# VH-VL binders against RNA-binding protein 26 (RBM26), part 2

Target 1, 75 residues: RNA-binding protein 26 (RBM26), of Homo sapiens (Human) (q5t8p6r532to606)
Amino acid sequence: TKLELRKVPPELNNISKLNEHFSRFGTLVNLQVAYNGDPEGALIQFATYEEAKKAISSTEAVLNNRFIKVYWHRE
Short names: E, the ipSAE of ESMFold2; O, the ipSAE of OpenDDE; V2, 0.75 times the mean of E and O plus 0.25 times the DockQ between their complexes.

## First folded at step 1 (VH-VL)

Design o05 (framework fv_vorsetuzumab)
Fold by ESMFold2-Fast, scan of step 1:
Structure o05 (fold): chain C 75 residues (1-75), chain A 121 residues (1-121), chain B 111 residues (1-111)
Amino acid sequence: as target 1 above (75 residues)
Amino acid sequence: QVQLVQSGAEVKKPGASVKVSCKASGYTFTDYYMNWVRQAPGQGLKWMGWINPKSGGTTYADAFKGRVTMTRDTSISTAYMELSRLRSDDTAVYYCARGKTWYDYSAFDIWGQGTTVTVSS
Amino acid sequence: DIVMTQSPDSLAVSLGERATINCRASQSVLYSGDNYMHWYQQKPGQPPKLLIYWASTRESGVPDRFSGSGSGTDFTLTISSLQAEDVAVYYCQQYYDTPYTFGQGTKVEIK
């Protein structure tokens, strides 16, 4: 259920902005900015796998910024 | 097998419009942006714009704004590019090409065979 | 717009010899460690084919004689040992910003 973001510009790497974008795909249960010590990283956790899959399958750029990359989080 | 198949060659008079189609198969049509690229005879490649097949949203290069319209029909996995008010310098081969989304490498990995459009008086 | 400039416009290379094509971007296409530029090969009568993406990663099925290098604004495509089937026009492209722009192309011919 967890997605990891990389290459998020610091000015966009905040809970409010990321919640605004990702809550459109489902219920967020956890959001971490600067994830794993990376100032451009973030962790997005959805309530369900289907919601996370919908988010990562989206063709729209995150926060209208296509440099932001979304991956499945490896635990 | 992943393929993009384009409509056939067109001959048009100056001032007319042309609508080129690009039918996708072998993948989920709405998962990739569809780009349109033009190549005039003996010239290089010029990006015209893209359409997001899921939303219908488009972005056009400034050189074509006002004359180009990109649409799609998800029920038949087909993208369209219409160019209006044709000029002789619009004579070119027009390609559709899919682009992978931002979560993986972003390159035009699959291209249509091209549609030749000739504009002559 | 980001302008991509290739050199040379054309080159003739003997079979088995090295071919080198350069591409310069008018501004950096490097963001967070990745170069947003790709190389395409176009043979006569065919659509372009993706050859190398993100400056140096070979597309599946592309022979290892093709390699890409560079970062920021200056990029190079190298064909270490030219084969007859490599006769084509090669294009660089930036994917950093819209409009996506291509270099003018470099025609590779057998000498």
Scores: ipSAE 0.006, ipTM 0.695, lowest interface PAE 10.4, mean pLDDT 87

Design o06 (framework fv_vorsetuzumab)
Fold by ESMFold2-Fast, scan of step 1:
Structure o06 (fold): chain C 75 residues (1-75), chain A 121 residues (1-121), chain B 111 residues (1-111)
Amino acid sequence: as target 1 above (75 residues)
Amino acid sequence: QVQLVQSGAEVKKPGASVKVSCKASGYTFTSYYMNWVRQAPGQGLKWMGWINPNSGDTTYADAFKGRVTMTRDTSISTAYMELSRLRSDDTAVYYCARYDSRWGYEYFQHWGQGTTVTVSS
Amino acid sequence: DIVMTQSPDSLAVSLGERATINCRASQSVSYSGENYMHWYQQKPGQPPKLLIYWASTRESGVPDRFSGSGSGTDFTLTISSLQAEDVAVYYCQQYYSTPYTFGQGTKVEIK
């Protein structure tokens, strides 16, 4: 259920902005900016796998920025 | 498993149009951009454009604008590339390819087998 | 458009010898520490096969004798010890900006 964002510009790496974008795909249960000490990183956790799958499968650029990358979170 | 299967070889006369199909399977068709790439005999690769299968939005390379049309049919997971007003220098292998750097943890690309189009009188 | 130029156009290398292919972009293809550069291998009658993405990350299943290096505008593909199955044409490609553009290709043959 967890997605990791990389290459988020600091001005866009904001809980409010990321919540606005990702809440369209489902219920967010956790959202962390500057995740793992990376100022351009973020963690997005959905309530269900299906919601996370919908988000990562979207062809829409995150916050209209093609350089922001979405990955499945790996430990 | 992901597969892209293209339509068979075509022989066309100058001035005709050709429509190449690319049938996708093994993934959610609407979730990845579909690219089209051309390769003339003995020459390199040339990007023609891409289509967003979810929205139908397209971007074309300038060399093909006005002659190329990319479409898709989501009910059968198939993308199409139509090239009109064919010239002899359109003789080439045409590839569809699914690549999108947004799926980034493991970067997977999938290419169709190619469709040979011969433009000859 | 970003122009990609490869050198040499063709090279012949003995089995077990090092092959080096260069690719130059007309402008930087780097953003936020990442290089938007692919390397492909193409054998006759086959579609291109991705070897390396992000300029230096090897695709799964690609032998470790293939390596990519460089940043910004200057990139290199190295085959440390050429094998018979490596005879092919190699292409660089930028995916920094549309239209995506490829180098003209480098043909690698056995001497």
Scores: ipSAE 0.007, ipTM 0.658, lowest interface PAE 10.7, mean pLDDT 86

Design o07 (framework fv_vorsetuzumab)
Fold by ESMFold2-Fast, scan of step 1:
Structure o07 (fold): chain C 75 residues (1-75), chain A 122 residues (1-122), chain B 111 residues (1-111)
Amino acid sequence: as target 1 above (75 residues)
Amino acid sequence: QVQLVQSGAEVKKPGASVKVSCKASGYTFTDYYMNWVRQAPGQGLKWMGWINPDSGGTTYADAFKGRVTMTRDTSISTAYMELSRLRSDDTAVYYCARDEGYYLRYDAFDIWGQGTTVTVSS
Amino acid sequence: DIVMTQSPDSLAVSLGERATINCRASQSVDYSGDNYMHWYQQKPGQPPKLLIYWASTRESGVPDRFSGSGSGTDFTLTISSLQAEDVAVYYCQQYYSTPLTFGQGTKVEIK
């Protein structure tokens, strides 16, 4: 259920903007900016696997920034 | 065809600033991140930071924060790296390198500039 | 910061013989099966050149004698039959997190 973002510009790496984008795919239960000490990192957790799968499978650029990368989070 | 051309060698006094340019050609400048990497004489490679040419957003390595500024001018497809308060240990070759980026998704430095030698001496 | 450590620091190999360079990351650079590490070649007086990306994928135009392997924290670059033009310093790099970091380099020379 967890997705990790990388290469998020600092001006876009805030809870409000990320919630606006990712809430379109489902219910967010956790959202952490600057995840793991990376000022360009973020953690997005959905309520269900299917919601997370929809988000990562989307071909739309995150926050209109095509360099933001979306990965499955490793424990 | 794809090419990064850097400005020429510089000799500076301690305490001065240097601004290195990197002109891109053969691709859409705003589609790829631009990285700056330096190499002191006889030493390895050290990442300084990157700039997103589309937004102007930057990320700097902690070792250079407070002294480095990365900018770009999209009208001439040129990236700049300015290093201030120069000291003798800033003597190095400075490279710009394109981050492969979105299309191929390697996120690797596939194209490099030829390098700019900066010498800081009294 | 992720520290990349290469071994050996220098290597002398006869023409046509195998050269092997190792790179160890201080923490895993594997994410969902992809390894965020790359290899570069730097010849004297030239900028670095991308050889291998994602641990094992050869960049276009790079000769087949170059290969990369490994995962997680331990990686290897192999030159199966060293040629004269392969004299260079080789660097590994992690792209797992910022700051991006390189190994200290391994110098490959002809015996």
Scores: ipSAE 0.015, ipTM 0.713, lowest interface PAE 7.7, mean pLDDT 87

Design o08 (framework fv_vorsetuzumab)
Fold by ESMFold2-Fast, scan of step 1:
Structure o08 (fold): chain C 75 residues (1-75), chain A 125 residues (1-125), chain B 111 residues (1-111)
Amino acid sequence: as target 1 above (75 residues)
Amino acid sequence: QVQLVQSGAEVKKPGASVKVSCKASGYTFTGYYMNWVRQAPGQGLKWMGWINPNSGGTTYADAFKGRVTMTRDTSISTAYMELSRLRSDDTAVYYCARDVTYWESGTYVDAFDIWGQGTTVTVSS
Amino acid sequence: DIVMTQSPDSLAVSLGERATINCRASQSVSYSGNNYMHWYQQKPGQPPKLLIYWASTRESGVPDRFSGSGSGTDFTLTISSLQAEDVAVYYCQQYYSTPLTFGQGTKVEIK
């Protein structure tokens, strides 16, 4: 259920903006900016796998930025 | 066409700082991330970090955190990498490399398609 | 960190013969059907040059004697008929997670 964002510009790597974008796909359980010490990283956790899958499958650029990449979070 | 031109060789004493420049031409400088990679004599390639030239945002490898600073000047399409508190084992060739982003089969491909010629930094007493 | 290990460290091959270089990742670098693993060529006195991306896709302008294969953790770069200009050190790189990491390099020389 976890997605990891990479290459998020620091000015866009804030809880409010990321919540606004990702809450359209489902219920967010956890959201961490600057995840794992990466100022361009973020962790997005949805309540269900189906919601996370909708988010990662979206062709819409995150916050209208082509460099932000969405990956399944690896343990 | 697309070109990255780095500043010339530097000789520094231990404890000094060095600032290497990388001037981009032939493309939109702010549209592509810039990476810094070093290669010490007899060693392989080691990633130091990247900078987003549009925002100035940076990500550094843990090995260099606290000593490296990456910046850019968009008015002259130039990226900079400054390494402080130099040690003899910082002797290396330092490269800048452009991060090209492809959109292939519904996903992103990131690769270093254009590299600068390298800047030799020698740290000796 | 993902560790990339190449074998052999050095390889001497006669002109026209096949050269094979292996690269192993300490964990899978595959995601959504793609392998985030690239090959670079560094000729003496030159910066590295992108050769293969996504494990098997040849970069524009790279001769077809160069090919890449593999998936997950085990990858191979093959030069089907070595030319004099192919004398270089070859590096694999993962772009699956930061920090980005390279293999230690494989030196290819003429026998």
Scores: ipSAE 0.015, ipTM 0.692, lowest interface PAE 7.5, mean pLDDT 86

Design o09 (framework fv_vorsetuzumab)
Fold by ESMFold2-Fast, scan of step 1:
Structure o09 (fold): chain C 75 residues (1-75), chain A 119 residues (1-119), chain B 111 residues (1-111)
Amino acid sequence: as target 1 above (75 residues)
Amino acid sequence: QVQLVQSGAEVKKPGASVKVSCKASGYTFTDYYMNWVRQAPGQGLKWMGWINPNSGETTYADAFKGRVTMTRDTSISTAYMELSRLRSDDTAVYYCARWDEGYYGMDVWGQGTTVTVSS
Amino acid sequence: DIVMTQSPDSLAVSLGERATINCRASQSVDYSGYNYMHWYQQKPGQPPKLLIYWASTRESGVPDRFSGSGSGTDFTLTISSLQAEDVAVYYCQQYYSTPYTFGQGTKVEIK
């Protein structure tokens, strides 16, 4: 249920903006900016696997920014 | 061989507009935000805004909102900054600088374009 | 807007001696242990050059006599042994929030 973001610019790496984008795919139960000490990183946790899968499968750039990369969180 | 090459010096009258270009080479143009920073003679640095060359999205400093427009042409890897309704205190060197998200810093700068506003 | 204030406005240091420049942010630029603050060097007729990012990380190719320290609101740039080529104006800059803002600059000259 967890997705990890990389290459998030500081202006866009805030809870409000990331919540606005990702809540369109489902219910967010956890959101951490600067995840794992990486100022470009964020952790997005959805309530269900299906919601997370929709988000990562989307061809829409996160916050209209192609630099932001979405990966499955390893744990 | 990463370079940003800017257009040449401009002399303008008050009330006119100026459009400065910044041509990128040696890297993928759409992968780095482009910042614009100006420096008046003998003064410090002032950030004007940035453009995301992939999306065309812009953010401008409030001091320049309403007068500044940033655009790009991805086919020729060139960014533009247009400043309208010029005043004598817009006389400055204008720099473009790429924004590397890994650094969050401006690591490569253009050589600068001198804009002189005089009657 | 976050205001960046440098001190001193200028300093003269003998060759081989230590130069220290301070930068103060009007609010914390720390997020989760990372300080969103850069140092730039500008020589006459040239664009600024990035020296230090994340308050203390030297940019590639920058000599190790340059070091950055501090956190939150108070930051320092140190040149451990001033060389002739280090004569320049030094600027701190925050990138914690837009608009990005620079300090007024500190001019470093040889005594």
Scores: ipSAE 0.008, ipTM 0.641, lowest interface PAE 11.1, mean pLDDT 85

Design p01 (framework fv_spartalizumab; at its last look DockQ between E and O 0.10; V2 from the best seeds 0.00; counts 0 for: pae E 11.5 > 2, placed apart)
Fold by OpenDDE, look of step 2:
Structure p01 (fold): chain C 75 residues (1-75), chain A 120 residues (1-120), chain B 113 residues (1-113)
Amino acid sequence: as target 1 above (75 residues)
Amino acid sequence: EVQLVQSGAEVKKPGESLRISCKGSGYSFTSYWMHWVRQATGQGLEWMGNIDPSDSYTNFDEKFKNRVTITADKSTSTAYMELSSLRSEDTAVYYCARHESYWGDYMDVWGQGTTVTVSS
Amino acid sequence: EIVLTQSPATLSLSPGERATLSCKSSQSVLYSSNNKNYLTWYQQKPGQAPRLLIYWASTRESGVPSRFSGSGSGTDFTFTISSLEAEDAATYYCQQYYDTPLTFGQGTKVEIK
């Protein structure tokens, strides 16, 4: 249910912007910016696996930036 | 000098798979994304997908998502595009193209193109 | 996907004349966060790969002659060749990178009389 973002522009790596984008795919239960000490990193957690899968499978660029990479978060 | 050199022309039959290579030189291979674009004879340009060679992250046009695989070999500075279940409509010139900038998906350097013919 | 429509399909002009090409997008390619237009123009000559000319709608690529320029914002873009030269005979494509999939216009063929 967790997705990890990389290469998020620092000026866009905030809760407001990320919530706006990812809330369209499901219910967010957690959102962390600057994840793991990376100013361009973030952690997104959805309520369900299906919602997370929908988000990572989307062809829409995160924050209109296709350089922002979306990964499944590994526990 | 920055240069992209693609593999040679291919002749395939419907149902077969295609694999084209694109070797980069004159620049840091892992510092630039690589795009694949095709062009049918007398037609326009069609984006297929791209890859970040540094970690093999990929994007695809949904049209090709189930048939295309894009990979990169950092040790040889070579990107690959594989297209399966070929059909006559896949006949085209296929290009690899280097991403210009970290912030923009536009292509500043192109390979010479690979002519692919699919016919029974 | 974002559809780009170019016009005219073909443009036949004499050397020294001004060429004006249009590219219209089905939706805005202006990103409000950085105020940049995610639009590119390419030149392609027969038997050759495309050549990057303009990016961010109006920025010329290094080495591109000053006679080539791009303008516009949002959904309407224009590519201009101020004074045509014989070597400018080619097909010109616009391309958006605002959203995936990346898409191209169908192209405008410029012929020199």
Scores: ipSAE 0.022, ipTM 0.765, lowest interface PAE 4.6, mean pLDDT 92
Fold by ESMFold2, look of step 2:
Structure p01 (fold): chain C 75 residues (1-75), chain A 120 residues (1-120), chain B 113 residues (1-113)
Amino acid sequence: as target 1 above (75 residues)
Amino acid sequence: EVQLVQSGAEVKKPGESLRISCKGSGYSFTSYWMHWVRQATGQGLEWMGNIDPSDSYTNFDEKFKNRVTITADKSTSTAYMELSSLRSEDTAVYYCARHESYWGDYMDVWGQGTTVTVSS
Amino acid sequence: EIVLTQSPATLSLSPGERATLSCKSSQSVLYSSNNKNYLTWYQQKPGQAPRLLIYWASTRESGVPSRFSGSGSGTDFTFTISSLEAEDAATYYCQQYYDTPLTFGQGTKVEIK
């Protein structure tokens, strides 16, 4: 389902960079940058739950930045 | 030694609010998530929510989202949980717990617990 | 939300006996891409906070005696105490961290007679 990113450096918070990293885990059906008014936030939606789980369970640093946070989107 | 020390027991009336502190020591406070879990007398454990102290990002169980506030103070290495509009059903022991891995949500270190009694 | 159901509710055994506790999940907690089960076991004695024993279904936390073990995958998990000691009297909880909200089983109380 949906993952929420936080602490994404603004220069990396764009569709091209996020798609490059996250599409390796599965098919993206939604990708929103600057999500919910947060310039460091993003929303990533995969086609399946298993793809989203693979992405959030990865120990690989998002965009080689260990401070970028990945969470399950609540709503 | 990693430790979580919670504030003392409280007795409350319905409609009041409670605020519990959880002071972390022996580790880098902002590098680990803090969870809040409660346990009513004679019942199981119930996850309430968490916070990343580095940026104050929080998650909540939906049943608490309009009544719970979780905050963290980096300068004192202390997390706080406030629960408003208390009911008798909120009588429980409240725990803070640190999660073991950056990407995991299991709790390796727990506070001693704070007993809260809400009596009408 | 994922519901964890533990059985039995209470287990009364003598010292030296083997305790076997079950935890069943309403959904799989196995993430196939990394082959990890997102399931944890805790011990809680009266008046104390829970203590982490097992994570990833079968990995013992540091300092946990080898008589404690976990096994299973997907939806069916087992926690075993190979030879009960008097100090093992406690309630044991399974917990999943596969999906939010994080949820716990209702607990299995282990008594020593």
Scores: ipSAE 0.005, ipTM 0.626, lowest interface PAE 11.5, mean pLDDT 86
Fold by ESMFold2-Fast, scan of step 1:
Structure p01 (fold): chain C 75 residues (1-75), chain A 120 residues (1-120), chain B 113 residues (1-113)
Amino acid sequence: as target 1 above (75 residues)
Amino acid sequence: EVQLVQSGAEVKKPGESLRISCKGSGYSFTSYWMHWVRQATGQGLEWMGNIDPSDSYTNFDEKFKNRVTITADKSTSTAYMELSSLRSEDTAVYYCARHESYWGDYMDVWGQGTTVTVSS
Amino acid sequence: EIVLTQSPATLSLSPGERATLSCKSSQSVLYSSNNKNYLTWYQQKPGQAPRLLIYWASTRESGVPSRFSGSGSGTDFTFTISSLEAEDAATYYCQQYYDTPLTFGQGTKVEIK
């Protein structure tokens, strides 16, 4: 249920902005900016796997930035 | 001084593979995407693909998918483009070019180009 | 893929004249959420790599002379050289970065008489 974001510009790596984008795909149960000590990292956790899969499968750029990368979180 | 320096000219036969290098200097290599663009003699520019050197994430033009491989080596600040199953229409000048990681694919610094001739 | 069409193919002018180049996109490259046009202009001289002149349709790259400018929105874009200099003889390409694959127009060749 967890997605990891990389290469989020610091000015966009903000809980409110990321919540506005990702909440459209489902219910967020956890959201962490600067995840794992990376100022450009973030963790997005959805309530269900289907919601997380909908988010990662979207062709819509995160916050209109094609260079923000979305991965399945490991560990 | 920011520079992209490419490997030298290549002459290949149809069916062979091509590998071109592009070495960045004077900047933070992992903070910029690296693009590969080619140009046949007297023709326009054709985008092939790009890579983010920080995690090796790549994008390609579908027409080159299955023939093109783009890689990057952080330790040497060098990007590579490999094109397999060469044909005569792959004869072109190949350029690498960088863009800042965050907003748009406008390429501010370009390599000098590598001339590739594919003929029997 | 997004197709960019440039016109004219060739433009022959004298020093001091104004050059106006067109680039038309098969679909809009304006992103409604940020109101930005994802379009660039490059200059290429024979035997040389392209040089970035304009990005975001109208923003001039650092170090680029003020005589070069870009305008337009959506599908119709214009690149202007207000007063041609001999060194401006080159082919000019527009490029979109709204969607992948990134695509270029076929170029407009600017010749000085």
Scores: ipSAE 0.034, ipTM 0.741, lowest interface PAE 5.7, mean pLDDT 88
ESMFold2 (binder alone), look of step 2: mean pLDDT 91; pTM 0.929

Design p02 (framework fv_spartalizumab)
Fold by ESMFold2-Fast, scan of step 1:
Structure p02 (fold): chain C 75 residues (1-75), chain A 120 residues (1-120), chain B 113 residues (1-113)
Amino acid sequence: as target 1 above (75 residues)
Amino acid sequence: EVQLVQSGAEVKKPGESLRISCKGSGYTFTSYWMHWVRQATGQGLEWMGNIYPGDSDTNFDEKFKNRVTITADKSTSTAYMELSSLRSEDTAVYYCARPSDYLEYGMDVWGQGTTVTVSS
Amino acid sequence: EIVLTQSPATLSLSPGERATLSCKSSQSVLYSSNNKNYLTWYQQKPGQAPRLLIYWASTRESGVPSRFSGSGSGTDFTFTISSLEAEDAATYYCQQYYSYPYTFGQGTKVEIK
């Protein structure tokens, strides 16, 4: 249910902007900016796998920045 | 000041390998793509590839795919471009360049260039 | 790969004249979601690294004189120098950063007579 963002410009890496974008795909249960000490990283957690899958499969650029990368979070 | 400093000129024989360094300073090295561009004498600019030093993600032009390797060392803020199986056609000035904004608009900071001559 | 074709190959003009340079893309470099064209223009003088002049097709880089401008969208782009000065003698390149591999046009050489 967790997605990890990389290469998020620091000026775009804030809870409000990321929540506005990702909440369109489902219910967010956790959102962490500067994830793991990376000022360009973020962690996005959805309530369900299907919601996370919709987000990562979207062809829309995150915050209209096509170079922000979305990955499945690995543990 | 944001600055990119490249290693010095090289003279190589066909079949040898080339390794050029590009040291960045005055900015957060891991937050910007680093591009490599070359220019043969009297010819135009040719994009070779890029690297994002923060995670070592790389992209290349297909014509260099089997011969080019781009790496970055975060601890020294230095990017490297290696080109193997050199041919006379690889004679060129090689540049490293950084985009002016974090992903992605124009390359505003360029290294001074490294002249490479490949001849027998 | 996206091919950029520049014309003319050479342009020879007098100081004070207008220079108009063309760059044509084999595919659109307009990203519809943000309505931006991923196209830049560079100036290069002999023995020097390229200098960024215009990005996103029409935005001037900070410090670039107002006589330099860019226009166009999608596949057809124009770079204009409204009133040539002697220091503008150089080769000008367009470049796309819409998709990998990033590519440059072959350049237009501007000479001042």
Scores: ipSAE 0.006, ipTM 0.678, lowest interface PAE 10.1, mean pLDDT 86

Design p03 (framework fv_spartalizumab)
Fold by ESMFold2-Fast, scan of step 1:
Structure p03 (fold): chain C 75 residues (1-75), chain A 123 residues (1-123), chain B 113 residues (1-113)
Amino acid sequence: as target 1 above (75 residues)
Amino acid sequence: EVQLVQSGAEVKKPGESLRISCKGSGYSFTDYWMHWVRQATGQGLEWMGNIYPGDSYTNFDEKFKNRVTITADKSTSTAYMELSSLRSEDTAVYYCARVSEDYYGSWEYFDYWGQGTTVTVSS
Amino acid sequence: EIVLTQSPATLSLSPGERATLSCKSSQSVLDSSNNKNYLTWYQQKPGQAPRLLIYWASTRESGVPSRFSGSGSGTDFTFTISSLEAEDAATYYCQQYYSTPLTFGQGTKVEIK
């Protein structure tokens, strides 16, 4: 259920902005900015796999920024 | 001068594990992806996976997912590829190769290659 | 996965002749957002690592002779050696970097008579 964001500009890497974008796909249960010590990283966790899959499958640029990449989180 | 130097040839038995190193020099090691590609004798090239050394994020071809591990050590600018449960079909030359990201954050082409590591798996 | 099909398997020519190699993709490798084809061509001689010749379907790598060129878009790509030299004897591979897993064609072997 976890997605990892990379290449988030620091000015866009804040809880409010990321919540606004990703809550459109489902219920967020965890959201961490600067995830794993990466100032351009973030962790997005949805309540269900289907919600996370909907988010990662979206063709919409995150916060209208093409450089922000969405990946499945690797544990 | 950009260089990728791989560890030497390996001879293994079926069921053993293989570990190959690839040391980068002449560039910022953490700013480029490192990919692993293999080639069986007289055959084509087969992509195995990659790692971004800056955060150790990895991707794999599904067929290797259960047997391959790719790691990177930033302090020595060295990437490692480990392949377990070796079979005779794993006999190949293994290459590491450097890849930059394009303007959009997608992987580009293999601009520099290691010299290759010959691996023979035989009983 | 994207499958790349190269033809012919082997091409045997004399020095000075034109070599034309084909690479066909099972799906488009054109990115509509930047209008670039994510396709490369590599040269490999026996006992050596592959050497990058052409990227983004038609851009020649620095230091690569002008006799090598690439063309095509979407699913159909061509690699051309305008005037074959003895040192061009090698296997040539196309590769896509549009989607994972990254895939290579089977290769075309160019022989000099």
Scores: ipSAE 0.006, ipTM 0.630, lowest interface PAE 10.8, mean pLDDT 86

